VHH binders against DNA repair protein RAD51 homolog 3 (RAD51C). Designs and how they scored, part 25

Target 1, 363 residues: DNA repair protein RAD51 homolog 3 (RAD51C), of Arabidopsis thaliana (Mouse-ear cress) (q8gxf0)
Amino acid sequence: MISFGRRKSPAIEETSLATSVMEAWRLPLSPSIRGKLISAGYTCLSSIASVSSSDLARDANITEEEAFEILKLANQSCCNGSRSLINGAKNAWDMLHEEESLPRITTSCSDLDNILGGGISCRDVTEIGGVPGIGKTQIGIQLSVNVQIPRECGGLGGKAIYIDTEGSFMVERALQIAEACVEDMEEYTGYMHKHFQANQVQMKPEDILENIFYFRVCSYTEQIALVNHLEKFISENKDVKVVIVDSITFHFRQDYDDLAQRTRVLSEMALKFMKLAKKFSLAVVLLNQVTTKFSEGSFQLALALGDSWSHSCTNRVILYWNGDERYAYIDKSPSLPSASASYTVTSRGLRNSSSSSKRVKMM
Below, E stands for the ipSAE of ESMFold2; O stands for the ipSAE of OpenDDE; V2 stands for 0.75 times the mean of E and O plus 0.25 times the DockQ between their complexes.

## First folded at step 10 (VHH; framework vhh_enristomig)

Design i1 (from d06 with Y110T; at its last look DockQ between E and O 0.23; V2 from the best seeds 0.00; counts 0 for: pae E 2.8 > 2, placed apart)
Fold by ESMFold2, look of step 10:
Structure i1 (fold): chain B 363 residues (1-363), chain A 124 residues (1-124)
Amino acid sequence: as target 1 above (363 residues)
Amino acid sequence: EVQLLESGGGEVQPGGSLRLSCAASGFTVSSNYISWYRQAPGKQREWVSTIYSGGDTYYAESVKGRFTISRDNAKNTLYLQMSSLRAEDTAVYYCARGLITTAYELMHGTMDVWGQGTLVTVKP
């Protein structure tokens, strides 16, 4: 038994994921299953990916259902959180027990994806609240890139709408995240080609930027007009699979003095977003500021909103600092239990926190 | 070179009407998102109306029912028909091509342009 620190400055720098070597304990598995995999010698992606679910179950003394989930998670982690189904390589058990996939968008942080049930859900409105500097815009950009991950890599192959209310969208950052996504996809498709003889996918960062529709709005009335126009825009661009609003309340905090009308207008807007999400089977992500006050066991929205707003947002995720680490908490969801996960914001985008991950020793 | 040129401002009595024009050059009004804004002395510039490339029109609540935005594609010109004018409508009116683009196009430059404005004065 060796005691080691949970946080190190140099250790934070060692969070890269490689297609041929992978830290097995970063997979979202129970400690029991993780121990069985390590004891059987399955410590890296290439060793897991080289066997069938039946062989993995036998070798690790786990059920075939457990082995199937491990294989799916390993393929997802290879794409850095992208959901992946191996084309034409599924075993008979997988095919007989496959359910229709719920459309979700990876955050590129597998720990966060796990508490979200696989990622940000389509057909829903998800509110993401957070203090300044916690990474709200970073998550919005990440999702605008990740929605475009091709279906053969486990993504939606969609496009994004980004509604920028305060000018926070940093196109240079979107390019960085797109570049990292392309690199991850090239590594994944190269790995899949080598180990599973799957098709290689080629996509350029500039193509990703072309598929982010950017709307700059400068007042609450202009914002309302755009929201009323979105149905027609999306009808003409049916491959849009995410709408990001950054930030949904910015123009209602500064420019609005009639509180009753403000509540009505925001509630009507929220209903329109819910209808868009359902009609077009897309995700709506509403970024919002929360207070730095901790009240009644939770962080509170910086702008008080009515009950109608709360009912019109399917899920609420709160981003907060815990020490010098970023955490996300599922504050409200009809389908997901309350849970927390840490994440980091890196030069490559969102990733798992290094403090929640252990390097797999090669011995 | 992309340009917008407003005209048609002037003085009117309360309840009167004016039609503002915005002549566009260097781009096609029918393929763009174009808005009217106004700025009263000492006030922030505020949005008035927008016409989208498909012809859909939207209005600020303060002008809905009194103002009508339209365009003439043959003349490449945008109009704002103002009726039932009030003293609070006194402002410099600007037409502007708003920013709807892709992130790729944003990286390589913005296409936002503003006119110089035309003054509308509604007598107290």
Scores: ipSAE 0.333, ipTM 0.588, lowest interface PAE 2.8, mean pLDDT 76
Fold by OpenDDE, look of step 10:
Structure i1 (fold): chain B 363 residues (1-363), chain A 124 residues (1-124)
Amino acid sequence: as target 1 above (363 residues)
Amino acid sequence: EVQLLESGGGEVQPGGSLRLSCAASGFTVSSNYISWYRQAPGKQREWVSTIYSGGDTYYAESVKGRFTISRDNAKNTLYLQMSSLRAEDTAVYYCARGLITTAYELMHGTMDVWGQGTLVTVKP
């Protein structure tokens, strides 16, 4: 009676594959490159780290340079269990890589994300200025939703604070964007499940709305008070990864008589936001109005209340109309070059403009 | 003092029209999002419509195409034009401004300022 030893079923390998797909998403890669890696079967950091740059380039149909960078990132992510805090000093190279590796919030517009270096960066204050109707609030709402995208889907899995100074926050719009986001995640996870046996992420639009902390501010004094309270609030809500102020200057334009004091208060406020961003590793997005100023014989767009306080912002983005199309321009950044991208506001939120898809086919 | 005051409620026949008003004091309607809610007898309060500072409007599916939210900035007043009224539209209608902790709570009508409401009765 030859006891045929029951071969232990390969159930153990399935759980490792799902966890491994999650690791590749942790790399600060463009969605395109990430997609190529995944399509090539590189779902685990270990699998990426073990392949040559040449092979990775070939397999994923990327440049050798891109492959090298990916390998570098993968190796760094594998090694970052030991953050050797060498005596509290970071070298500039490490800082650069850290900056590149900073979690970013997608805008759901890849063209806009590209000029932003992958999205809105954590630890930075990003000012977004534009004329009324250009879509500032839409961007704010989109970011409040997108910050919540689970890490498994390449997001931060965070929560949002939305400070509304104008009564512009559209909860119904947030719901629409949340619904679209959930659909996108379902599509993604469905694809991953089908091809990689990844776990499906189940998120409801209502859950997304529950993760947006909303503050209505009706005066400059309330705004100041709230900003002073944010550190405590965020300390109690550590999952917050973005603070959106819509708009930062609204109450200071109408209700403030002393210009010098106004400038001082706004500057102090900006500093507080910078401190918060760094301390809690969150993104701060300050929406601002722009006005038309006549300068040097022409009308130019200028940020409301001038540039005196804006120097405290890390990044400045200007939204503008070019005909019937919306554009974003990187006006100021320490790390990003000046560039422009088109974006569209759809029923599903921010997306690429249809015109950008036609230009890629002609090259 | 921040206040909202609804008016314009009454009895109307099915298929009829009614215009509700919500007068605001202590704040500017055009600088705030203001919503209409309604509560039928024995039912929970439900969201009806919202107008935002930018002029964008949203409606519950049950009233979409029949109700129109608008405002008069000079009068600092919100309006709800109701048309093609149905028996199921019978409710106390409230206007409200939001100051809430979550977007979810906003959606469910947790607002910081409420009017007293105005009764709309749709009956033959």
Scores: ipSAE 0.298, ipTM 0.589, lowest interface PAE 0.9, mean pLDDT 83
ESMFold2 (binder alone), look of step 10: mean pLDDT 80; pTM 0.806

Design i2 (from d06 with G109S Y110G M111F; at its last look DockQ between E and O 0.66; V2 from the best seeds 0.00; counts 0 for: pae E 3.8 > 2, unsure alone 63.1 < 65)
Fold by ESMFold2, look of step 10:
Structure i2 (fold): chain B 363 residues (1-363), chain A 124 residues (1-124)
Amino acid sequence: as target 1 above (363 residues)
Amino acid sequence: EVQLLESGGGEVQPGGSLRLSCAASGFTVSSNYISWYRQAPGKQREWVSTIYSGGDTYYAESVKGRFTISRDNAKNTLYLQMSSLRAEDTAVYYCARGLITTAYELMHSGFDVWGQGTLVTVKP
């Protein structure tokens, strides 16, 4: 187990990192020999396999016969080739610690947040694909509200940019979601004030709406112009912590004839978003349409975009119907395992599905 | 009272130049994002150019390199300098406010503040 300050018992992350760092401790060795190897700095299978038996014997203060048997055993464990996992152990460990500290934006669906590692990650570009009616715009609006949750309530205290290409943003819906968020925060801060003498934080739904910068674009040329402007806009408004694009491909499906050039333009746009996410430590969420056909274990994008697009999006989440229920699954991520969760769209925003709620006690 | 008034349209030969003006009253151009649009006979209204906060400018591909949007904050006026005009540039040109705003402003006020338009005709 590796302790991460405020985080306790990170079993999933400990398992992956512990396996990467502690493979040497899984060899069938006596406790005495294992102790000597660890004391000499041999904590990984790769480090043991990298030296001669005479060097190992000298370094670990064991006989050369013992070192020979240890190397024989280590080589047997590596019969299916070697992985240079240990060569990057320090960097991988550093990366995991840094990644665990990344700010995240709750979706208001705890089951969905769980498969997302706590929510939508800043510094990442997350593509959310879904069929019409599945709730893509609802998630976009929810994130635009939730990014504003004050740090005192566990949020980011940020602002949102919402880029609307289809005219799907319904401001009355955003108000409903903001009202629900304010009610939840008033309940939380009222509790904290009553029991801990803390200041009661108050926000009005109108304050939330004022902190959503809304951009309506009606053509792909307007879309390109806006994306080129975003770096300047965000430089002047550095408290922006989420950019929602709803949807990234809409204007390219209707008015763009050259498929190869279309792919290049969209991939360049995605690369700009990746640079924005990293430069300003904000989340980018690209909403996209998928086909209704299930293929190769997943739904496919309605517009085929190739390798460059795939490399420009950090994560891909697919939303789909399973019967009458809405589901999300992690289709691609460098840091999140494949998983699925149910969600529902309510008058108050996104929430756990009643069929996926705490019917089976998980406490 | 919020108003936009375009002027400077007229007839011009191919390759010629015109400068359109958009005088604003009831608000300041420096506190708003303002765009030029055009509508040719029988066609849909088309975005031409936008000037953003800080003076950054963007153009539709069909006019890039030929048109220049600018503003004079002291005169509360936007301009569209049009050069190398072509027959396909024939249209009624509009300036418009309110394409870039907040969700609060979307809820409580309209964005569809348009001028009456000014006709640009490029002679065959």
Scores: ipSAE 0.242, ipTM 0.600, lowest interface PAE 3.8, mean pLDDT 76
Fold by OpenDDE, look of step 10:
Structure i2 (fold): chain B 363 residues (1-363), chain A 124 residues (1-124)
Amino acid sequence: as target 1 above (363 residues)
Amino acid sequence: EVQLLESGGGEVQPGGSLRLSCAASGFTVSSNYISWYRQAPGKQREWVSTIYSGGDTYYAESVKGRFTISRDNAKNTLYLQMSSLRAEDTAVYYCARGLITTAYELMHSGFDVWGQGTLVTVKP
């Protein structure tokens, strides 16, 4: 009776998927390649660095060239402690990867995040335009919450500035979204704790609300004053990682008689936001209304107050209705291709549309 | 209870000076940004000046160089020194706690606190 000794399958030390996912996020990879790596189980830099290019290519269904580059990046990221690239000319490739590695704020809608290159980017000004009711304020509130997601959970662990020009900010809604965010984090950390002995992140919805600096602005002159004050404020509050203006043009629609002056002031304001974004490595989100303009025989969506000032924005996103569904379109970006994604506004905040989940199952 | 109370309004001749006061209760003026607004008859309320917690001051272009916003921390009082007053400065002047609040504070303390206003009349 030959006792077949059950070879104990080596307990694959499931290193915390969370830390591993975070490391993969540090690699300046395209979202597609990143997704493939993660899907293939390559979540840690160490796991990537230890595999051959041929094996990585096979496992992640990427080219050997891509695999080689990924390995190169993984090895470089393991070796490069914080040597501040102060002294050397960054090559365009390094710059590209640096841009790709920029911290991003999730919208909690993966489809929207995908077209945004992983979320709202820090160091950039993102204009989000849309018609009333399309969910601009919802996006703003969501981002004010999501920026606070701890680094352990894959977020920035930052604070938010919310500049309300219209009185549209609903604290109750912010609380609702915060509660949902906390639940999501608890679920995530609970999973990680069970599998990876990770520490549970204890964040309360009230803590999230305390980390949203709320400014109410009642005139264009007050808005200008506040924008001029932001640099000092942010310098004193270094944990701020996002500034949201809801909406940027509201006070400029009614109160300005001189169109040329209006355009100039808005352009200057946009420039100031760009400077802030870069200086403090934070995201600036400018919510804007859109109007309909008649062009080329049809009515088209146009940003309120025209496009003259919008050239100062890095990214432009247009929110629109397609029937009863909400969509976001990348209208302008130096780094992102034009693309559209659906999103839904739920009691828990922004989420993927149910219709998008059905399409993925049919492929 | 959070409250603002304006005083110091009155009638003044063109070119004259007036000092408005805004006494705050229930919160610390030095820890908040506080603003002056004014509303002329038949016009919309307009922003006049703000002093931020750090002491930075900002003014509307129409009052720049003529008005000075200040605070006395010990008295928990905001001031608006008005000089070179003009007929167009005639308005009810309001003190308001600017909402540099956290969303948490907003939830618990409510929105901006406004005073009742004080009338300033500039006439010959």
Scores: ipSAE 0.488, ipTM 0.758, lowest interface PAE 0.7, mean pLDDT 84
ESMFold2 (binder alone), look of step 10: mean pLDDT 78; pTM 0.783

Design i3 (from d06 with S35H Y110T; at its last look DockQ between E and O 0.68; V2 from the best seeds 0.00; counts 0 for: pae E 6.1 > 2)
Fold by ESMFold2, look of step 10:
Structure i3 (fold): chain B 363 residues (1-363), chain A 124 residues (1-124)
Amino acid sequence: as target 1 above (363 residues)
Amino acid sequence: EVQLLESGGGEVQPGGSLRLSCAASGFTVSSNYIHWYRQAPGKQREWVSTIYSGGDTYYAESVKGRFTISRDNAKNTLYLQMSSLRAEDTAVYYCARGLITTAYELMHGTMDVWGQGTLVTVKP
């Protein structure tokens, strides 16, 4: 009979279960160590943090030095404000609040997550600047989906606000990314159920779309009004864990002759976003455009903003083309070292890229 | 069918006043983000005022102190009271349901609703 054939699945898709599991932890671990931890049943930060380094080494068949480093990374990921000089001084209260105080949102690209310290940080304002066509909106949509990954899968179980200034949000793309995320979670929970008798996740793509609050703003004055209203909105929707602004400067590029006034208004908005991030323990991501001209070792903002703007954003990430590959670069951060990583934009969302770029197909 | 219908436009002298109405059908104005826009001849549509579902109101700088947005929930109607009108206020005025929605609801298209507009002319 005539039937439509299934499209060929990418090789990355067939390995997505292992990637999804490690993304849920947000720990920067080697693939070998991740596999050993998964096989031994260590699938979340709390399970790793609940054992000694000797127990972890024995259970996962790794060295005690490797186990110690894993516990150090888990402690770093769970808490950024530890005052103890001595390992093992932590109590159950500290462990509970460490998980609350250091959440991150995976990008679905582990190489990018690594240079971000595990992903996009809550309680911070991250500016993502990008050259035209580099995928700024794709990353915004990816984060709006990924923030919703349930806590039992290592996510935040939150909701998203997406503020669209350019009209670039495509709901069909958001659905596509949500479908891929659900498939990854089903594979992950099916693996966990089969091997560790864990319950399966029951999230549908439509549920993910229902949890993205979409705001279309058509002028800079409307944008200001919305930002002033966000505190009330989030107070009524406290499970919001990410706010995406795409893009923060679009309505300001044409309307001001007075650069200083424009800069003051944008900096005041960024400060309001920082207060929201801190008050509600959520991530704010401000998408912005950079010039296509490379100068002084970096791409520059298309709309020049003063030092007040730079101090109002915690982190700046620059996205750019290097040949036919997309790259992300940490341009400014108080806690992240300068580093770069490549990524790809696929039908399933953001993913790692091939580092060689000379990959030859196997026969 | 979700609809917005503006009325109350007309001709007025500088310094005069008008009240525009925006009647809503197919949804409740008190549960929605509703705003007024205007478009002068040869110019882009610009935002004028917004009322949120909680009742908070906001205004563009060009109209602040002269225009007042309000609503009557019993009549499911919004109003824009305009005073101290100037020649530059000449425009077609539109009401629109705000695009505060979920991505799921956006797929249905019912959340992007504009009225047909009402003309306000301030004669020189």
Scores: ipSAE 0.050, ipTM 0.490, lowest interface PAE 6.1, mean pLDDT 76
Fold by OpenDDE, look of step 10:
Structure i3 (fold): chain B 363 residues (1-363), chain A 124 residues (1-124)
Amino acid sequence: as target 1 above (363 residues)
Amino acid sequence: EVQLLESGGGEVQPGGSLRLSCAASGFTVSSNYIHWYRQAPGKQREWVSTIYSGGDTYYAESVKGRFTISRDNAKNTLYLQMSSLRAEDTAVYYCARGLITTAYELMHGTMDVWGQGTLVTVKP
C-alpha cells in the first residue's frame, strides 16, 4: 500500500507579478521596447539593472545600443531612489508617467477623448468655451455621469459637483445620459463576464443622479461664496472627482460695473479651482461662452471676458460649428497638441460623429 | 410640511440694530444650507448671508462686518443680527433653504424653500 505523498503544489505567489510589471513601465521606453522587455520577463528595474547589455539585447531581441540605454536608465532609476536629497523631488520622467497615469474622465466620444489625451484630466482646470447651443451643458452633464463609471469599467467611480449659474441643467437630460451609461456598462460587464468571469456592475440611473451634487447659483456673490466653500465641501465628500461650472462668467457679465475688479475676482476664482484640482486630484471643468471678435481681418471665436483669464486654465477647448457638425478644438494646453475632433449630441449623450467612423475604415 | 417663517422685522433708525428670526419646520436647520436674501423696493432680490450645515458663514460684501448669521439648533431657528443699519438696508428679508441638492432630489421636486419675508425699514 504505497502511500503516494500528495506533493503540495507551491502556491504561485500571484501577488508579486502585478507589482513587478509596474516598475518596468517607469522607464522612458518606447511601447515597443517596453513590450519586448516585459515579454522577456524583465518587469522589475532591479532585474534589468542586474543583467548585461549583451544578455538584455539577446533576451529582449533589441540592439545592444538599446540595451545599453535601457540599463543606463534602469541604473539611474535605481540610484535615484536613494539620493533624492530633496524630499518630494520628482524627476521629469516620473512626472511624465504620472501625467500619463492620471485618471481621466471619458466624454463617451472617443474622437474627443483622443484629442484630450484620453479624456478630461484630473488635477487640471479645463475651460470649455462655445457658442450657445453648441452643447456645452451637454458635455457638462455627460461628464457628471461619466465620472461615476466604476473603476472595473475603466472609470473613476467618483461623484460630481455641478454648479449651475444659468438654470441650464436639465435633470431629465441627466437621466437620459445616465440610462445610456448604465446600458453601456451592462454591455461591457456582460462581455467581461462571459469572457473573463468578471462581476457584473449593478448601477442604476437613480444612483447616478444621487451622486451629482447640484448647486444653483443666482448671483456673482453666491458664486464667490460657493467657491470659497468648495474646499470644505469636497473634504467632506472625498469621492468627488469632478467640479463643473456652467457657466463661469454668466453672473460676471451683468452684475459687475468695474472691469478691473471683475477680472481680479475671476482670476482669484480660477486660482482657487486650480488649487482644488491639485489638492483633491479632481477635474475642474469651466464652461464658458464665446463671442466673435474681429481680429487680423477675420472673425475669430474669443472667450467671453477676454484672455486675461486664460493663464489660469490648464487646458482650453473651443467648441464650434462646422456647417451642421459640432467640433472641439484644443486651443491651449501645456501637454496636448492643437487638434480638432467632431462630436455628436445624441439622445444617449455625446458620441462620435458618423462621418468619423468611415474614415478609420479607409486607413 | 416644510416651512420657513421670518420674524423680527420693523422700523429702526440709522445706526440701529435689529435681529431677524427664521423658524424652520419640517426639516433641521443645522443639517441644511440656509440663506438670507433681501429685496428692496424696485430692486432685484439680493443675497445677504449663508450658513452651511458645518457652521461656516458667508456674507455679502455690503453687509460684512455689520450682519451676523447664527442658528439655534434646539429651537431650529436661524437668526440675522443686523447692526449699524443704513437706509440702503431697507428691504423685505427672506430666509431660504438650499443651494445644494442632488440631481435625484431635483428630479423629484425637492427645491429651495422660501419664507414669506419680513420687512425692515431703516428711516430717520
Scores: ipSAE 0.223, ipTM 0.646, lowest interface PAE 1.3, mean pLDDT 84
ESMFold2 (binder alone), look of step 10: mean pLDDT 80; pTM 0.808

